# VH-VL binders against Putative hydroxypyruvate isomerase (Gip), part 27

Target 1, 264 residues: Putative hydroxypyruvate isomerase (Gip), of Drosophila melanogaster (Fruit fly) (p36951)
Amino acid sequence: MALKFAANLNFLFTERATSIAERIRLAHQNGFRAVEIPYPEGETSDVVSAVKETGVVVSLVNLAFDKSDDQLRFGSTSVPGSEKLFRSQLDATIDFARQVNCGKIHLTAGLFKGGQESDYTKTYTANLKIAADSLRASKMIGVIEPINKYAVPGYYMNSYSKAAGILADVAADNIQLLADLYHLQHLHGNVSKTLEEYKALIGHFQIAQVPHRHEPDVSGELDYGFVFKALQEFGYDGWIGCEYKPKTTTVEGLGWVSKLGYTL
Key: E = the ipSAE of ESMFold2; O = the ipSAE of OpenDDE; V2 = 0.75 times the mean of E and O plus 0.25 times the DockQ between their complexes.

## First folded at step 12 (VH-VL; framework fv_remtolumab_arm2)

Design K2 (from J2 with heavy chain S105T D109S; at its last fold request DockQ between E and O 0.52; V2 from the best seeds 0.71)
Fold by ESMFold2, look of step 12:
Structure K2 (fold): chain C 264 residues (1-264), chain A 126 residues (1-126), chain B 107 residues (1-107)
Amino acid sequence: as target 1 above (264 residues)
Amino acid sequence: EVQLVQSGAEVKKPGSSVKVSCKASGYTFSDYAISWVRQAPGQGLEWMGWIIPYFGNADYAQKFQGRVTITADESTTTAYMELSGLTSDDTAVYYCAREANEYWTGYYSTHDFDYWGQGTTVTVSS
Amino acid sequence: EIVLTQSPDFQSVTPKEKVTITCRASQSIGSRLHWYQQKPDQPPKLLIKYASQSFSGVPSRFSGSGSGTDFTLTINGLEAEDAGTYYCHQSYSLPYTFGPGTKVDIK
């Protein structure tokens, strides 16, 4: 089963395009059939139009967020006291996701900024149970992502063990793990064993090379030739998010796809 | 505290070049684009081009293509704009501005000009 | 290239009155419209970003609204220090463009 790659538009096509709609058009023009995007606050109509025009798949959308609060700009899901905001953000994100036929929402956790971690875990688990019900009603899944402290200092969801425990407590088959290989290597290592251990929980993948978060084929800690074969052996047939910092430009850096034996 | 400090005023003859500097401080220089904007006396604002220091990528308004070069030096956190073939129509105040396009986040960037340099007056006269 | 127009060109306003400035784009730009104030012999300074979001330290009397092609800056209760020229700016696509400006004077 061939692997399918999506352009993450927070990272790719950023060197000459500012709006998400323009980045969608650039991704399409350069061979991508799918994208990952943040909730496009204030420009949902333009993004819906660009998706219709190009026919790209929106493989993942990030939960709507609040940039006016330093703790909430990386999500609200775990943050005690933000439960009403979370439900509003979830509803807005589901409504948008339906308009672009996106079936996956990244339920971004938010920052731990002090207080009791147990309160965050309680909030997170409760909000994920609410999200599970709402997402199921819309035939969608939610994903949670362990993120390393060097990329987002203070991010609440920072451990595969914590994620697995929370998923067990939520006990919903439509709340799953987002395995970003860049973060996985930083947080855990033992990539083959770790992927095998968490296989049943994983609903989405993202890629970048370690340690500088560039294209998969630059020199680094991960052999993506081997890793991609492992993903094929898993039988993963979803989209793989290309969430990396172009070493030069996005297009100049796409040679890895063909070099590693794949197509967009 | 974010600051952009530009080089001093210049008087130039037609046909010459000018190079204006913009020293940035108080933030991670490579993570934000710097735009150059000019304003002729009594007139509005005109975008000339930008540079994204991380990429080294510069892009220019068509009007200035071939005459303007925008560069960035990470070691001094300084952006430069050089305009060649000056005419009297190039008499203006030249501003640098930082763009709110912080990369490598999970949320969208607004791309407004949140901080501006003090301006550099360039006068072109014979 | 996206053209921005502004209305009015000039407005004399009695202190404490409401000022309304409009900006119209030649195509949809979502919410990627920003407002700047420029006082004589000073650089522009950001007031409102992304159509309606106040920049840090901007007085609450300034507000923005609109999306798509039609945008409004409102000064609710004009103060003497608000005299100057106001520009809109789109960041939807390169090249970036500005509106021609609206000069606001105190009567």
Scores: ipSAE 0.725, ipTM 0.875, lowest interface PAE 1.7, mean pLDDT 93
Fold by OpenDDE, look of step 12:
Structure K2 (fold): chain C 264 residues (1-264), chain A 126 residues (1-126), chain B 107 residues (1-107)
Amino acid sequence: as target 1 above (264 residues)
Amino acid sequence: EVQLVQSGAEVKKPGSSVKVSCKASGYTFSDYAISWVRQAPGQGLEWMGWIIPYFGNADYAQKFQGRVTITADESTTTAYMELSGLTSDDTAVYYCAREANEYWTGYYSTHDFDYWGQGTTVTVSS
Amino acid sequence: EIVLTQSPDFQSVTPKEKVTITCRASQSIGSRLHWYQQKPDQPPKLLIKYASQSFSGVPSRFSGSGSGTDFTLTINGLEAEDAGTYYCHQSYSLPYTFGPGTKVDIK
């Protein structure tokens, strides 16, 4: 099974373009057939146009978020008291995703800023259940991502076991786990066995080298030659998000694809 | 506290070059783009180019292509703008500005100029 | 390049009055439009980022609105200290461009 790679446009091509639409065009020009994007607040029409123009697949869209609130800029889904905001963000994101024919939304959890973690868990679970219903109606899936504290200090969803518990409680087959191998390594290590353990829950993959979050072929903790083979054996047929920091430039770094025996 | 401190005023002859420095402090220098913007006397603002120190890449407005060089020294957290072939039309106040951009996060960056240097007056005269 | 225009070019306003400045882009720039205030012999200062978000420390009388091609900066109750020139700026694509500016004087 051939692996498919998508350009995460929060990380790639940022050195050359500012708008998401322009980054989409750059990604396309450099051979990407798919992209992962943030919710393009105020730029939805432009992104739709860029997607139509290039024909790239939007493999993942992050949930819309509040840019004016430091607590909410990483999501509102788990934040007690932000249920109304979450709903509005969800609706907006679904509407946009539909326009670009994206079937997968990252339901960003947000930051734990104090109080009772159980309240965040309760809120997160309830909102994910709501999301499940809304996404199902649009033939979409939602994914949740454990993120390590070095990348996002205080992120609520910071454990695979926590994620599994949440998903069990949500009990919806269209809410799944996003396994970012960079975060997985930082959080738990033991990548192969962890992936095996949570295989049934995983609905999306993202990659970056550890610990510096560069391209897969850069020296680091993970042997991506091995990891990619493992993913092939895993049977994952979706797009793999390239969410890494280019060591030099995005374009110069793309040599890892052919070096490791793959194509975009 | 974020600060951008530029070098002092310059008086140059036509045909010469000027190099303006911008010392940045109070933030992670490598992770924020710096733009250069100039303003001729009594005129508006004109973007010249930008650099992201982490990447070391600079892009320039077409008007200045071949004549402007923007660089960054991470060890001193200083950005530079060198303009050659000076004419009287280059007489202006030159500003460096930091772009609000949180690279390497899931945050949506806006690239507004949130902090500015105090400006460097460059006068080109015979 | 994306061309920004502003209206009006100049406005003389009595203190406490409402000031409205418009910025228009030659093409859609989403919300990647920012507003700056510049006083004589000073660098520009950021007022509004991303069309409607107030920058830290900016008085509440300043607000921004708009998306796509049409944007507005509003000063609700002009203060004497608000005299200066206001610029819009797009960061949608390179090269970055600015509006020509709107000069606001106090009567």
Scores: ipSAE 0.876, ipTM 0.928, lowest interface PAE 0.5, mean pLDDT 95
ESMFold2 (binder alone), look of step 12: mean pLDDT 93; pTM 0.949
ESMFold2, look of step 13: ipSAE 0.718; ipTM 0.870
ESMFold2 (binder alone), look of step 13: mean pLDDT 93; pTM 0.945
OpenDDE, look of step 13: ipSAE 0.822; ipTM 0.908
ESMFold2, fold request of step 14: ipSAE 0.666, 0.620, 0.696; ipTM 0.856, 0.835, 0.863
ESMFold2 (binder alone), fold request of step 14: mean pLDDT 93, 93, 93; pTM 0.944, 0.945, 0.944
OpenDDE, fold request of step 14: ipSAE 0.856, 0.782, 0.773; ipTM 0.920, 0.891, 0.889

Design K3 (from J2 with heavy chain D109S; at its last look DockQ between E and O 0.84; V2 from the best seeds 0.00; counts 0 for: pae E 2.3 > 2)
Fold by OpenDDE, look of step 12:
Structure K3 (fold): chain C 264 residues (1-264), chain A 126 residues (1-126), chain B 107 residues (1-107)
Amino acid sequence: as target 1 above (264 residues)
Amino acid sequence: EVQLVQSGAEVKKPGSSVKVSCKASGYTFSDYAISWVRQAPGQGLEWMGWIIPYFGNADYAQKFQGRVTITADESTTTAYMELSGLTSDDTAVYYCAREANEYWSGYYSTHDFDYWGQGTTVTVSS
Amino acid sequence: EIVLTQSPDFQSVTPKEKVTITCRASQSIGSRLHWYQQKPDQPPKLLIKYASQSFSGVPSRFSGSGSGTDFTLTINGLEAEDAGTYYCHQSYSLPYTFGPGTKVDIK
C-alpha cells in the first residue's frame, strides 16, 4: 500500500507565503496532491478558489477558533461555557469543509485553564456527540488529537487513554483519533505497540521527527523508515499530514520523500 | 515588552551603501518575521522585504532586488537591512517592523505589523 | 502586486464627528487587511488587524470592517489626538503593499 502525504499548511510553506490560498498553490507547485489547513477565517472564498484551481485534496480542516481569546485559540470544544461558540464554529467549519469537499475535521479541544477537569470532559464529550451528528449528516468524520505539553502547554486532550475514554463515551464511529507520531512519542513512546492498541480508533495520521519536530529523515528518536512500513502494514490508506517544522526550507526538506522511497 | 530599536541616522553619498540595524527584544526572535518598510519625505509607506530569522531566508520587493540585503543575527537578536547603490531617491525613513506571526504555535497568523522600530533616517546627498 | 487605494485622501473633521476611511484592494485579500495610524515624526501604529480586530490599547472609537476587496476604518467621535495619517496594509501576498494614506486633520 502506497502512503499518501498531505502538506500541513500551518507548518509548511510558511516561509514563502502568508495566505492559506497562496500556500495551497505552493504546495501544489511542489507536488503535493493534498493539504491540511486551518479554518481560513475571512479567507474561505479565496481558499475555495485555490482548491478549485489546483485540484488539491483538502484532507483535513481544523475547527474554526476564536482568535481574540487566548484560552480559545486552541479550541473551544472542551471549554465549559463555550458550547454556543463551539456550535457556531462547528457549523462554520462544516460549511467550509463542504465547499472544498473535505470530509475530515479536527475538533480541537482547547486549553485546560483550571477548575475541574471533569467539567471539561463532560463538555468535550457532549460537544463531540453533537459534532458526530452534524458531521454524519454531511458525511464527514471528526478527529481528536492528543497533544503534548511541550507543544501546547495546558492542552486538554493530552493522553491517548483519555482520548480512548472519551471516544468510548461519545460512541460514534465518525469521531476518531488523530495520531500525530510527534505527539505520540512525546506523550507515551512505545509507538508501535501504542498504535496497535488504539488501531481501531485511529482515523488520521500526522508526522514529524522527535524531539525537534523536523522532517522524518532528520536525526531523531523515530526511525521513519520503520514507522512508514509499520503504517503500511497498519493498512492506513488516508492522507498523512506532514506537520513538521522545516529544518531549512520546506522545499529543501522535501527530499525526505524520495530518500525514504516514497512519492508525493 | 516587545521592542525594536534601530540604529541612528545616516548621511550617505550617491553610489554608497547603508546598513541599518534593528535590535529586537522581549520575544522569541527566531519565531517572528521582520519586515523593512521605508517612507520617503512626505510620501507613503513602501515595503522593501522581510526575513524569518528561523529560516534565515529573505524575500524582497522586486524594486529592490539585487540592491537590498536583509539579514538576521539570532545571537544578538538583530536584523539588518543593507541598501547599495544609493541615490537621492533612497532618502527616507527606514523602519523595521515585527510581523504578528508566531511560527509553529498552531495559531492562525495575520502578519500585521504589530511593533515598529523608531525609524532610521537615511539621507543621500552629494 | 496587490494595489490598495484609499478614500478620501484628506479629511478635515470637527472633534466628536464620525470619520470614515475606505480602502480598496485590486483583488480579494480576504480579511488580511490592517490599519495603521501615523503621526508626524513617529512610526506607524497598528490600530486594526485582520479587517476588524482591534489591537491592544486601541481606543474603542476605532473600528474596522470589510472583507474581500472593500474595507472601512471608522472613528466614532474623533478626538484631537487622532489627527494623523491612516494607512491600510495587505498581508495576503508578497510583496506587501500599503494604501496611499488618508490624512485626517482637526478643524
Scores: ipSAE 0.875, ipTM 0.929, lowest interface PAE 0.5, mean pLDDT 95
Fold by ESMFold2, look of step 12:
Structure K3 (fold): chain C 264 residues (1-264), chain A 126 residues (1-126), chain B 107 residues (1-107)
Amino acid sequence: as target 1 above (264 residues)
Amino acid sequence: EVQLVQSGAEVKKPGSSVKVSCKASGYTFSDYAISWVRQAPGQGLEWMGWIIPYFGNADYAQKFQGRVTITADESTTTAYMELSGLTSDDTAVYYCAREANEYWSGYYSTHDFDYWGQGTTVTVSS
Amino acid sequence: EIVLTQSPDFQSVTPKEKVTITCRASQSIGSRLHWYQQKPDQPPKLLIKYASQSFSGVPSRFSGSGSGTDFTLTINGLEAEDAGTYYCHQSYSLPYTFGPGTKVDIK
């Protein structure tokens, strides 16, 4: 049960590459077999070509989003009144995911900017039920991620207990939890018990060191030697997203893989 | 309000060097790349190189490799471009420009030049 | 290195008419093509980013379209203050490159 690592291309290879397609090629050249990407607005055909040429796995795609609107730039899923936009974004993202054989979509929640939180929860739950049906028809899963306020101020989905409650209400086995260990430590802590408590809900993992969001092996709050062994004992056989800020450059910072006993 | 303010005009002799400053304000300096672009009289725009202040490394267009040095000082939020071995062909207006998007956001980056300095005229004559 | 070409080199246009400027890339650059306006003795100003997205404060008469290799900037209803030179710019890969420019004058 060797752990499998994917490069998150919003974070890695950003120091010398601007396009998603170019970052895919760099990730492949540097030993990554898989990547995580945002919906590649305006460059889908170039990304499809880069995936075909390199053979990398696309392990996760973020839902398409509206970068021009302050409330919607981090997703539409929870935002009341954006239901038509959400459905359009979901359809576009599923269509792209099919072209690259990606089976997981991050259903980004969006920002709480005022009004009643209960309206956001109603919208979120309803949209997740709709997403569950569309994703099942395409043999895909959706994931939701609790994100801490220091990374994305005002993000609607901001606690593990809220996520679990919403998943219970959605009641769909293909809408699952994304456990990002960086956010988990900030939001909840108690890592080993938290992973055990939410084990049945978790469908994806991401990693970074706490508190500065650098490589797993820098000094910090999380012992990734312990955490990776826990993930192996957990029985996780999917891709683990490397979503961290390189301390120097991406390539110079990859030494943690071998130092912690793994390979790309 | 994002603002880039450059140092004043310079007159230089052939064979000398020039160092132009670009002081940034109104945003988190380390999160955005700064590019340097020049424009000879009556000519178009020519990209010279960039720096991402967080990383501290610069990249240059091949034409300028070995003659240009681009640096950034986070404590003063100032980028610098130094061009050596000046000839009359280097007479131009030199601009700094900021790229549009901060790094490590949750969405794609466009890398357009959204804000520009006022320009610094460098004249090379003997 | 990605080469950008523009056409026409120069246009003299009656106020209120439509201006069309094209930019062609030597390879596909997705939507990573941006448009700038430069007036005499001023720095360039961003008009359109990412092929078709209007930058903040840009008048609605400016629009962009295209993807891949062929891109268009449109000024729908030219005004006197729009005289100047227009440049396209690609951010697909380093080194960044610009088109040679299109000068627009008022008749």
Scores: ipSAE 0.621, ipTM 0.836, lowest interface PAE 2.3, mean pLDDT 92
ESMFold2 (binder alone), look of step 12: mean pLDDT 93; pTM 0.946

Design K4 (from J4 with heavy chain T57N D109S; at its last look DockQ between E and O 0.77; V2 from the best seeds 0.00; counts 0 for: pae E 2.4 > 2)
Fold by OpenDDE, look of step 12:
Structure K4 (fold): chain C 264 residues (1-264), chain A 126 residues (1-126), chain B 107 residues (1-107)
Amino acid sequence: as target 1 above (264 residues)
Amino acid sequence: EVQLVQSGAEVKKPGSSVKVSCKASGYTFSDYAISWVRQAPGQGLEWMGWIIPYFGNADYAQKFQGRVTITADESTTTAYMELSGLTSDDTAVYYCAREANEFWTGYYSTHDFDYWGQGTTVTVSS
Amino acid sequence: EIVLTQSPDFQSVTPKEKVTITCRASQSIGSRLHWYQQKPDQPPKLLIKYASQSFSGVPSRFSGSGSGTDFTLTINGLEAEDAGTYYCHQSYSLPYTFGPGTKVDIK
């Protein structure tokens, strides 16, 4: 099974372009057939045009978020009292995703800023249930991502076991787990066995080297030659998000693809 | 506290070059792009180019390509702008500015110029 | 390049009056429009980022609105210290560009 890679445009091509639309074009020019993007606030029409122009697949869209609130910039889905905001963000994201024919939305959890964690769990679970229904109606899936504290201090969703518990409670087959191997390594290590353990829940993969979050072929904790083979054996046929920090430039770093025996 | 401190005023002859420095402090230098913007007397603002110190790559407005060089020294947290082939049309105040870019965090960057240097007056005259 | 225009070029305003400055882009730039204030012999200062977000320390009388191609900076109750030139700036695509500026004087 051939692996497919998508450019995460929160990280890639940021040195060359500012708008998401321009980054899409750059990704296309450099051979990417798919992209992962943030919700392009105020730029939705431009992104739609860029997607149509290039023909790239939008493999993942992050949930719309409040840019004016530092507490909510990583999501509102788990934040007690932000249910109304979440719903509006969800609706906006679904509408946009539909326009670009994206079937997968990252339901960002947000930050735990104090209080009772159980309240966040309750809120997150309830909102994910709502999301499940809305996404199903649009033939979409939602994914939740455990994120390590070094990348996002205080992120509520910071454990695979926590994610599994929440997904069990949500009990919707269209809410799945996003396994970012960079975060997985930081959080738990034991990558192969962890992936096996949570295989049934995983609906999306992202990659970056550890600990510095660069390209897969950069020296680090993970042997991506091995990891990619494992993913092939895993049977994952979706797009793998390239969510890494280019060590030098995005374009110069793309040599890892051929070096490791793959193609975009 | 974020600060950008530029080098002093320059008086140059036509055909010469000028190099302006911008010392940054109060933040992680490598993580934020620095733009150079100039303003001729009584005129508006003109973007010249930018650099991301982490990458060390610069991009320039087409108008200045081949004549401007923007560099950054991470060890001294200083950005430089060198402009060659000076003419009287290059007489202006030159500003460095930090772009509000949180590189590599996954956060949506707005790329506004949130902090500016005090400006460097460059006068080109015979 | 994206061209920004501003209106008006100049305003002479009585203190406490409302000031409205418009910026128009030659193409859609989403919300990647920022407003700066510049006083004589000073660098520009950021007022509004991303069309409507106030920068830290900016008085509440300053506000921004708009998306796409049309944007507005509003000063609700002009103060004497607000005299200066105001610029819009787009960061949607390179090269970055600025509006021509709007000079605001106090009567």
Scores: ipSAE 0.828, ipTM 0.909, lowest interface PAE 0.6, mean pLDDT 95
Fold by ESMFold2, look of step 12:
Structure K4 (fold): chain C 264 residues (1-264), chain A 126 residues (1-126), chain B 107 residues (1-107)
Amino acid sequence: as target 1 above (264 residues)
Amino acid sequence: EVQLVQSGAEVKKPGSSVKVSCKASGYTFSDYAISWVRQAPGQGLEWMGWIIPYFGNADYAQKFQGRVTITADESTTTAYMELSGLTSDDTAVYYCAREANEFWTGYYSTHDFDYWGQGTTVTVSS
Amino acid sequence: EIVLTQSPDFQSVTPKEKVTITCRASQSIGSRLHWYQQKPDQPPKLLIKYASQSFSGVPSRFSGSGSGTDFTLTINGLEAEDAGTYYCHQSYSLPYTFGPGTKVDIK
């Protein structure tokens, strides 16, 4: 089946616009039918308006986070003592996601800053179980993402085997794995085998070229012509997040779509 | 400590150009955009344009389009603003200011100007 | 482009009194409004970012509020060193724009 690509607005159009609402308009103007966005703290109404105006699909929203604490700037889900904050952030993010008809929330794990990893795992598992119930009530899924240390030093969720074990303990069919192929190559490699191994858990994909995190068609470790065919055979029918650093500008770098045989 | 240090005052003739430098230190240069803002005597602040060193391209306010060129040199951590076709209306203090643009870590910048250069006075007189 | 207006243009205030400065945007800018203080012959200095977040080292007497089109900078208990001109700035869309400024004098 044909692959569907979404613009990740933490990365794309950042050279042209500062607000998420303006980046949504730019993504639409340049052929994207879907976007991935952070929780737009302080500007939710503007983003809701931009989504209504353009009709773009919001394929993923990142959980709200607290920039005021260095440990929490990449999420609260795993952080011991943050359970009250996590619930508040989850509720706010679900409320926003409903307004933009987004069914998928990235439950950002947070940073391991010391202490016992087992305490983080207990917190993470407990918070994910709570999230599963709240998300199910809203017909949403949550995704968790293994992230490599070169991108986010100290990120708690940093291996596919850890993620799989935690998902088994959570035992909820609406908490799933986000497979970012950039991170997957750094953390595991063996892309085809790894996709097969974790197939039952994966609920979302993101792409970038390795090692510099540019467009899929720049020179690098991954042959995206091959990888995209593997994703089609995988049977994924959702949106694939384009989470890469434009080598020049976002628009100048979109040639890979048609070059590799796809459309936005 | 974050510092933005600008080149010294200049006196120019109408029709000429001026190039002001802004030397950055105390932070990772490519993590921040540099904006240029001017202030005519007794007047408010006017944004001229910015450069994001990572991309190397600049954007400009429409008023200055075609007359201003903003560049950055990562090896010297220095940004430059060149304004051509000077008139007496260009007499002002020119400031550089930085703003965060760390997009690759999932950071969502507020794009406030947290630190400013000391200003460079440019006087255009015939 | 987004136009910012400020009120009042000028305000002379007795020490320890409250100062209120408003900034109004020509369209919604979310929370992407920032406040700067400029003293004579100095560059502007950031006070409040993102409508209400205090910048590091800024005295607690300064606070910001608002969202959308209407924003307020408040100085609770004006000090002599607070004399200067205050500007709002939007970072919602390019080109960035500033308000015309509010000059605050101490009586």
Scores: ipSAE 0.543, ipTM 0.806, lowest interface PAE 2.4, mean pLDDT 91
ESMFold2 (binder alone), look of step 12: mean pLDDT 92; pTM 0.938

